# Designs tried in a protein design chat: VHH binders against p46559. Part 24

Target 1, 369 residues: p46559
Amino acid sequence: MTAIEKFFTEKSPDSEQVLLKVIELGIDFLGGEWKNVDKSQVNVSRVHGGQSNHMFHVTSSTSATPYLLRIHRQPPSQVFTDTVNLAIFSERGLGPKLYGFFEGGRMEEFLPSKTFDVNDVLVPENSRKIGAIFPLYHSINVPVSKSRRCVHLMREWLNGYESLGGGDYEILPTTVNYSDHPKSVSIKDLNHEIDNFEKWSTEIFEHTLVFSHNDLASTNILELNSTKELVLIDWEFGTYNWRGFDLAMHLSETAIDYRVPFPPGIKMNGDLIDNPPNIQIFCEAYVEADKKLKNRSPSDPTAEVKALIQECQFFWPLTNLFWALSAMKHSLLKFENGVDLDVQARDRLAVYFHLKPRSQKIYEELSKK
Key: E = the ipSAE of ESMFold2; O = the ipSAE of OpenDDE; V2 = 0.75 times the mean of E and O plus 0.25 times the DockQ between their complexes.

## First folded at step 6 (VHH)

Design m10 (framework vhh_surovatamig_d1)
Fold by ESMFold2-Fast, scan of step 6:
Structure m10 (fold): chain B 369 residues (1-369), chain A 127 residues (1-127)
Amino acid sequence: as target 1 above (369 residues)
Amino acid sequence: EVQLVESGGGLVQPGGSLRLSCAASGFTFSSYWMSWVRQAPGKGLEWVATIKQDGSEKDYVDSVKGRFTISRDNAKKSLYLQMNSLRAEDTAVYYCARDSYTITYGRGEYYKTFDYRGQGTLVTVSS
């Protein structure tokens, strides 16, 4: 635990020590009116955010600039990636402004906004808006590794699972009623699945590498109160990756409900998995927005949309394998995040094997050319 | 020292009602979101309901919506849970909890976090 994490976790937000510390940070990183703020004018509110950060909203009754304070709980490599990504998006006006960073934390803009949920992303107009903003983010050149894709993280998690004493894994789905999966998988089986998907993706989709969010659940989408424009947040898994994985990750998340009671705290909707919600509208919006950003015309807009739908369908099972492997490893670490990690791993593996035949068929069709 | 003391648990028949109370001390009660969480025998901790500092916003787990009502009295530094139409599945130790968050931002809405909770009060729903 860093000194700054200990400071903020052991003290009340309304304590004199915390009030003085947030004024000190405001003066140091923002300046301006923070130099004139008295502790009696300051309000520090804890923010409910991801498990990766302790978050505080710092405001005052003065014109001093309010800020969101994040105290890191993430591994150093994720903190590095998240900070670089936010700095670039801040510079380009595509995310919250990064006001500053320091050992163990950062200060950023708090955006007055509505956080989306699963009901919001199932609204067709919202699916259109989300599809339309993806090309803006996918067009960015980020000075990070282009070889550390989703499969790299999957291998890291699987190796971690094995190093923690993990072995064969039984697939006993709780929230989906699929039966077209193996009863169990070995570590060797899972490595083979990663290798096969990497090979297929490289052969038919290598030209689609873009900087990707890789974790666009509904609640990582903010709708700004003032403009109704959308902003994508929480880029800690941001890497160069195949475009279809990023798009399929968002679409897959629209079929998952995290509002169910814990345990299990997660329910996958098989009907929505089998009949993807709003995929047509989403892909149409993506193609149209991508066309405008690149000043290009599709040779056949209908064929381009159909091809993108096929691309999303190809990557859909891989998004489930991705989170299954994460859940397997973190279950052994006894990580707690309001979701039963064993249920998540089992259900996502069941979805992976249920959808894999479609992906293999797509690979066979596209590799013939 | 932060203290949360629950009371009001007991044995009740299915369809019955109970009112749980929580007395808070050692912190500025009116500055915190407060929650009720429960733990059934052999199961993990489950979030039940939450209430904003001023009582203007309330949220519930789906299984208790329409049956349970969370409320607070900032002058008395007390939190309450009115439980109606009780079911066998509601059998659990109920804990008063101080939330680690005061506003919702981003993915965190699905991950309830608490920095303090009381000793608990047992609710048994059985015929």
Scores: ipSAE 0.015, ipTM 0.349, lowest interface PAE 7.0, mean pLDDT 85

Design m11 (framework vhh_surovatamig_d1)
Fold by ESMFold2-Fast, scan of step 6:
Structure m11 (fold): chain B 369 residues (1-369), chain A 127 residues (1-127)
Amino acid sequence: as target 1 above (369 residues)
Amino acid sequence: EVQLVESGGGLVQPGGSLRLSCAASGFTFSSYYMSWVRQAPGKGLEWVATIKQDGSEKDYVDSVKGRFTISRDNAKKSLYLQMNSLRAEDTAVYYCARDSYTIEYGRGTYYRTFDYRGQGTLVTVSS
């Protein structure tokens, strides 16, 4: 625990010490009206469930610029990645402004917005808007490793699961009615699945590497109140990856509802997984926006859209294996967040095996070209 | 159709008390963080209080801490705000709001918004 994390966790947000500290930060990083703010004019409120995170919305009754104060709780490696990603997107107007960072924390813009949920992302017009913004993020050149892709994190989680005493894992889905999966998988089986997908992806999609969000759940999409424009947030898993994984991650998340009662606190919708209603509109929007951004004219836009749909379908099972491995590891760490991690892992593994045959067929089709 | 219906507002003298109620329908109430937000005349929306799905965690804007208490009854699908020691500055239209449900497991912190809001109930604190 850093000194600043201890400071903010041990003191009330309305304590004189906290009020003076947030004024000091406002003066140091934002200047302007913060120089004239008295502690009696400052409000500090915890964001998202009080004590569940170390984020504070700092406001005043004056014209001083409000800010979001994050005190880091993430592993050190994720803090570095998230901060670099935010700085780049801030400078390009593609995310919240990064006002500044310091040891153990950062200050960023609070965006007056609506956070999407699964109902929002299933609206065709919203799916089109999301498809249209992906090329803006995928076009950015970020000065980070291009070799540490989704499979790298998957191996880290699986190694973590094994080191925590994890063994064979029974696949007994709770929320999806799939039966075309093994009854159980070993750590060796899961390593084999990662290796096979990495090999397939490298052979047929190596040219599609782009800087990717890798975690675009509905709740990581903000719709700005003023403009209705969308902003993608929470880039802690941001890394170079195959484009289709990023797109398929979002599509997969549109089929998952986290608003159901705990336990299990999660429900996967098999009908949406099997027949995603907006994949056509989503891919059409991506291709059109990418075309406009790069000032290019596809020789066959219909063929390009169909190829992108196939690319998304290829990566869809891998996105579920990705979160299944995370859930398996964190279940052993006794992590609690309102989602039954074993239900998540079992259901996502069932989805992985259900969709894998389609991915293999796509690999066989594209590898012979 | 998601519906949130507030009641309990009215005129009260400084130092008085009011209890606001919100009846929710059209969604699984017990699965959501719920909030009260307010809008004073000529000002923007201000978040007032939030309560976790099971009632185990509660948060308040600093200006109302110790005076307001948020609570919920999941069986009745109802949200409440007990307001004590009311001040002229508490004069506002109060809205019951459904918070976005957010997974923080390994995913950091999401920006919170209110995806559904009721029609509001007016609270006037005046002598």
Scores: ipSAE 0.006, ipTM 0.168, lowest interface PAE 10.3, mean pLDDT 84

Design m12 (framework vhh_surovatamig_d1)
Fold by ESMFold2-Fast, scan of step 6:
Structure m12 (fold): chain B 369 residues (1-369), chain A 127 residues (1-127)
Amino acid sequence: as target 1 above (369 residues)
Amino acid sequence: EVQLVESGGGLVQPGGSLRLSCAASGFTFSSYWMSWVRQAPGKGLEWVATIKQDGSEKDYVDSVKGRFTISRDNAKKSLYLQMNSLRAEDTAVYYCARDSYTIEYGRGTYYKDFDYRGQGTLVTVSS
């Protein structure tokens, strides 16, 4: 734990020490009216939503600029990636304004907004709006590695799981009712699955590399109170990746409810996984927005939408393997984030094997062209 | 100094009822979501119930839904848990807990992270 993390976790937000510290940060990074703020005028509220950060909303009764304070719990590599991504998006007006960063934390704009959940993303109009946002950031040139894709992180997590003493993993799903999976998998089996998907993706979809969010859960979407525009947050996994993985990640997340009591704090809906209701409208919105953004006229718009649906279906199981491997590693690190990580890993592995045959068929069909 | 003091625990027979109380001091009680958490002998902490600042929203762990009712009195700075149809499995030390989160922003989970807990009150359900 960093010194600043220890400071904010050991002290109440109501404490004089915390109030003085947030004024000090306000003066240092924002200046202006923060220089004239008394501790009696400051309010610090802890924010429910920062599983990878300790988050605080800092306000005052004065005209001093309010801010969101993030104190990092994340590994240094995720902190670096998230900060770089946010800085680029802040400069381009695509996300919250970055006010400043320091060792162990950062300050950013607090957006008065509603956090989405599964009920919001299943509304067809919202699915359309979300689909239309993807081309905006898929078109961005970000000066980061193009080789550190989802499979790179998956191998890092699996290696971490093994180094922590992890072994064979039993697949006993709790929230999905699937049985078409192995009863257990070895580390060798999981490495083989990563290698196979990387090979398939490289052969048929290498041309689809774009800067991707890779973690667009319902709750990483904010609806602004003032405009009803949607803003994407939490870019800590933002990397260049296959486009279909990013789209499939969001679609997969529309079938997962994190608003259930802990334990398990997670519930996957097999009916929505098997029959996603908004995949057509979502892909139509993506294609239309991408076409408009790039001033292009495809020769067969219907065929393009159909191909994108197939692309999303191909990558869907890989998105579940991605989070399963993360959950397996982090369960051994005693990471507590309000989700039973073993339930998440087991259910996501069950989904992976349930959907994998469809992906293999798509690979076989497209590799012949 | 934040203080949470529980009372109302005791020995009760299966099917019986108990009402737990928690007296809060040292902070603005009306500004926080509040929870009850419990720890059965030899087990880890289990979240039981949560209530929003103004009492408008309440959540419960599935095993107590329909049997337990959480409530609060902001004027008295008090939190309550009415426990009905008690079962042997409800035997635990019950803690009053202050939710460390007051607003939601970005990826939220149902997990309640608590920055303060009381000393606890023992509830024993046995015949």
Scores: ipSAE 0.124, ipTM 0.500, lowest interface PAE 4.2, mean pLDDT 87

Design m13 (framework vhh_surovatamig_d1)
Fold by ESMFold2-Fast, scan of step 6:
Structure m13 (fold): chain B 369 residues (1-369), chain A 127 residues (1-127)
Amino acid sequence: as target 1 above (369 residues)
Amino acid sequence: EVQLVESGGGLVQPGGSLRLSCAASGFTFSSYWMSWVRQAPGKGLEWVATIKQDGSEKDYVDSVKGRFTISRDNAKKSLYLQMNSLRAEDTAVYYCARDSYTIEYGRGTYYKTYDYRGQGTLVTVSS
């Protein structure tokens, strides 16, 4: 744990030390009225948010600019990715303003908003709005690596799992009851799965490479109080990737409830995991918004929507393998994020093997065209 | 100095009731979500119940729903847990805990972290 992380986690937000520190940061990075703020005028509230940061909302009774303070607890590569992505989106008006960053943290605009949850993303109008916002982010040109796709992260996590002493992994799901998965998988088996999906994706979907969020759980979506516009946050996994993976990730996450007390801190809705109710509306909105953004008119909009649904279905199991591998590694690291990582890994691996035959069939159909 | 002091634990027979109390001092009690967490012998810490600053929202672990009731008195700076229909599996040291979060922004998980917890009070359910 860094010195600044210890400072903010070990001290009460009400403490004189914390109040003075947030004033110091306000003066240094924002200036203005912060130079005239007394500690008695400052409020610091801990913010419950993403799994990767300690967050604080810093306000005062004066006109000093409020800010959101993030103290990093994620790996340096994820911190780098999230900060670069936020800086680009800040400059282009596509996310919170980035006020500044420093070793171990950053300051950004606090957006008065409602955080979405699983109940919100299952509302048809919200599915439409989320589908419509994806093309805005998918159209942006970001000056980062185009080779570090989802499979790159998967290999990093699997290699990390092995390096930490991980071996064969038993698939004993708790929330899904499928009979068509292996009882256990080896590291070799999992590498083979990654290699096969990379091969399939490259052969049939290489033309769909776009800058992707890759982690659009319901709770990474903010609805602005003032405009009701949606803003996507927490871009720590943001990278170039196949479009269908990004869309399938969001659709897969609509089946997952993180409002469950720890342990296990996660509940997978088996009724939704292979058939999200709003996929039609979501894909229609995406196609329409993409069409407007690119000023294009498809010859058959109905066929384009059906093709996008199939594209999402193809990548669906891969999104579950992605989080299973992350959970396997981080379980060995004793990472605390409010989720029982072994429960997550086992359920997601069961889903992966259950849905994989559909993806193989789609590959076989599209590779012949 | 922040202090949380629990009381009300003891020995009770299965099916019995106990009311736990927590006296808070050294901070603005009304500004924090408050929780009860427990630790059974040889097991990890388990979240039991949470209550919003103004008492308008309450949440419970599934195993105690319908049996336990969390409440607070902001004027007295006190937190309570009414435990009914107690079972052997409810045997644990119960801790009053101050939730480290006061607002939500990109909620993520149902992750409960605590700035401070008290010394605990032992509840034993046995005949």
Scores: ipSAE 0.125, ipTM 0.496, lowest interface PAE 4.1, mean pLDDT 86

Design m14 (framework vhh_surovatamig_d1; at its last look DockQ between E and O 0.08; V2 from the best seeds 0.00; counts 0 for: pae E 10.4 > 2, placed apart)
Fold by OpenDDE, look of step 7:
Structure m14 (fold): chain B 369 residues (1-369), chain A 125 residues (1-125)
Amino acid sequence: as target 1 above (369 residues)
Amino acid sequence: EVQLVESGGGLVQPGGSLRLSCAASGFTFSSYWMSWVRQAPGKGLEWVATIKQDGSEKDYVDSVKGRFTISRDNAKKSLYLQMNSLRAEDTAVYYCARSYTIEYGRGTYYKFDYRGQGTLVTVSS
């Protein structure tokens, strides 16, 4: 834990120390408008939505610019990537403005908005809007490694799990009702799964590598109060991946409800997993927007949409394996994010093995072409 | 660093009573909702009880209503769970958990961001 994380997690947001600290930060990064702000005029409220950061909304009764304070919980490497991404997006007007960054945290523009929940992303029109916004982000050239980060992270997490003493993992789904999974998986088994998907993806989808969000859950989508436009936030996992992985990540998250108020704090909907209602609309919107963005000639999008749906379907289980491995490792670290990580890991593994055969079939079909 | 240390667990006969304690440190205890959660062998984590910052509001899982009482002492930074009329099905590791609220635009929900190492409660004849 960093010093600043310790500071903001140990002290109440209304403590004098915190109030003075946020004034200091305001002065340092926003300038003179905060110089005359008294602690009695400042309000700090904790904001929850992301799973990996501490966030505070800092306001005053003065004309000083309010801001979002983010204190990182991520490893330094991830923080670096996140900061670079935010900086780029800030300059391009694709997200909140970055006011400043410091060791262990950053200051961002607070956007009056509604944060989407799982019901919001299931609204067909919202799904359309989300699908339409992806091509813009996927078109961005970001000066980061073009390696497939998802594969790297999966291996890293699995290695971490092992290093922490993790062994065979029993799959006992809690919120989903699948039975077509093994009773348990070994580290070797999981490595094999990663290897297979890496191979398949590289062979048939390597040409689809794009800058990706890789974590577009509902809570990472803001609807601006003023314009009703959607803004994507929390780019901590922003890196290059296969297009279908990024899209499938979002789609797969639409089936997961994190609003469960008590443990396990998560609920997966098998019906939505098996029959996602908006995948057609989502992919149609993507294809249409992509054509416009690239000034492509109007054409019948039917074949392209079908292909994109198939691509999403192919990567759907991999998104679950990805987060399952994360959950497995972090569970051993006693990481707390409001979700029972073992439940999440088991359920996601169940989903993975349930959907894997479809992906394999797709690979077999496309590899013959 | 946020720390939660549970104590008071042990072996008890059905119908017996136990009082669990949790010592909190490393954060402003009085600023947070606090909860007890439990994990029975082979089962997932289960919510047991929650108490508001000032103790004015309490909530319980149905199975423990009338038997368990959650309380807190903010001056001592301590959380308590009085467990009466214990049953075999109450056997579990009990955890003290720091709670917080999340707003999803359609309602307020409670989550947990820290919990202790737990204390084992075994109810057996």
Scores: ipSAE 0.023, ipTM 0.407, lowest interface PAE 4.8, mean pLDDT 90
Fold by ESMFold2, look of step 7:
Structure m14 (fold): chain B 369 residues (1-369), chain A 125 residues (1-125)
Amino acid sequence: as target 1 above (369 residues)
Amino acid sequence: EVQLVESGGGLVQPGGSLRLSCAASGFTFSSYWMSWVRQAPGKGLEWVATIKQDGSEKDYVDSVKGRFTISRDNAKKSLYLQMNSLRAEDTAVYYCARSYTIEYGRGTYYKFDYRGQGTLVTVSS
């Protein structure tokens, strides 16, 4: 743990030491009224930190600018990526302002907002809004590697799992009722799955490469209280990637309920696993917004929407494999996040193998065209 | 030492009301999300409601929406649950729970690390 992480985890948020520290940070990075704030005027409360960060909402009874303090728990490479992506979107007015960063943490704008849940994203108006904003983010030229994709992180997790002593993985028991999966998978088998999907994706979808969020679950979508505009947050997995993975991640997450507060802390909604009800509306909004952004005349919007839906369906199982591999590795690290990571890994592997034949069929159809 | 003491439970007829209270001590109450959870006879724990540190966000299990209201008073270090239009299925031991939010790549979830001894609510004619 860094010294700054130790400081904020070992001390109460209302301790004199913490109150003086957040005033110091306010002065250093924001200036202004923070120079005149007394510790008796400051409130520090723990907020949305999760497995990636310890997070604190810092406010005062003065006009000093409130801020969200993030103290990182992430590995060094993920901290770099997250901060760069936030800075890029902050500069363009497309996300929370980045007020500053320092070794072990950062300060950012607190956005008064409603955080979406899985039900919010299925409301038709919200589905349209989300579909419509993706092309704007996909059009941004971000100065990062275009070759580092979702599959590279997947390999990193699988290699880490092996290095930690992981071996063959038993897929049962699951909370889903599928039987069309292996009983267990080897590390070699999983490497083959990653390699095959990378090959398929590169052959068919390389032209779809865009800067992608890669983790747009409902809770990474804020609706601003003041304007009702949507803001996408938590770009820690942001990379160039096939856009279909980005879209499929958002769509497939509608089947996942993390609101389960007791073990296993996660539930798959079987009715939504294959095709969420909002996929048509979402893809229509994407196609229309993308054409408007690029000032082009639509040639056949119905065909373009059908192709985009097929693109999402192709990548849908890969989003489950992605999180299964993460869960497998972090289970061996004894990472505690309120989710039984082996249940998550097993369920997601079962879903992956259940949906993979559809992706293979799509690959075969498109590779002949 | 974290201490949560629930009170206000009792016997009530269907359609009646109760107000549960929870007195907190041993931690900075205003820095934590707080929740009510319940355990019906022979059942596991069920989440009921959660409230943000400053009271600005509230969330409820579907079965109690429109009937129950969670609230807090940070100056008094107290958590409340107003329960109206009570039903037989609301019969349970109700626990005050200190909560936190966690993030795993994709979202914020409510999890619990401490709960009190509970207060029994019985809804019966």
Scores: ipSAE 0.000, ipTM 0.292, lowest interface PAE 10.4, mean pLDDT 85
Fold by ESMFold2-Fast, scan of step 6:
Structure m14 (fold): chain B 369 residues (1-369), chain A 125 residues (1-125)
Amino acid sequence: as target 1 above (369 residues)
Amino acid sequence: EVQLVESGGGLVQPGGSLRLSCAASGFTFSSYWMSWVRQAPGKGLEWVATIKQDGSEKDYVDSVKGRFTISRDNAKKSLYLQMNSLRAEDTAVYYCARSYTIEYGRGTYYKFDYRGQGTLVTVSS
């Protein structure tokens, strides 16, 4: 625990020490009106929930600029990646402004907004808007590694699971009614699955590498109150990756409800996994926005949309393997996030094996092309 | 008109207990999140605890976790705060507050649009 994390966790948000500290930070990083703010004029609200950071919304009754204060709980490597990503997006007007960073924390813009939920992302107009915003982020050159894709995190998590004493894993789904999966998988089996998907993806989709969010659940989408424009937040897993993985991650997350009571705190909707209602509208919006952004004219727009849908379907199971491996490792660490990690791992592995045959067929079809 | 009337405050010794009550009127009590907020002498307002409309979700400031329990009775239109193991630092005027949740990404924070007149809790010997 860093000194600053200890400070903010051990003291009340309205304590004199905390009020003086947030004024100090406001003066240091924002200046202006913060120089004349009295502690009686300051409000500090802890943002509860989430995993990665202790978050505080800092406001005053004056015209001093409000800010969101994040005190890091994550390893330095995760913090470094998220901060670099935010700085780049801040500079390009594509995310919250980064006001500053310091050892153990950062200050950023608080966006008056509505956070999306599972009901919002299933609205066709919202699927269109989300599909249209992806090309803005996918078109950006970010000066980070292009080789550290989703499979690198998967291997890190699986290696961590093994190092913590993990062994064979029994697949007993709780929230999906799938039975077309192995009863259990070994660490060797899971490594083979990662290797196989990496080989397939490299062979048929290497040309699709783009900077990706990799975690676009509904709750990482903000709709601005003032403009109704969408802003993507929490780029902690941001890295270069196959485009279809990023798109499939969002589509997969539209089939998952995290607002169910704990335990298990998660429910996967098999009907939406098997028959995603807005995939056509989403992919059409992506292609149209990408076309406009790059000033290009596809020779067959219908064929391009169909190919993108196939691309999303190919990567869909991999997005579930990705979170299954994370859940397996973090379950052994007794990590608490309002989700039963064993239920998440079991259900996501069941989804992975249920959808894998479709991905294999797509690979076989496209590898002949 | 929205009215929130707190009661149950008083002088208590360190380590003692008090139960605060809040009687609500002028709105559909069962349709709102409710909170307790406090103001210590010379300090700003501090959020203490929040409870969902049906009582299914509860949240507390870290300094009172394990010591305070928030509850509600929708039939009686009443909110309660059971305070145990009281400390000198808990000395404050306690306000009942009508609340909303504001979501920001995967996080939640609480907004208060109405509060009562308050009830004074003094923890001393």
Scores: ipSAE 0.252, ipTM 0.627, lowest interface PAE 3.5, mean pLDDT 87
ESMFold2 (binder alone), look of step 7: mean pLDDT 86; pTM 0.863

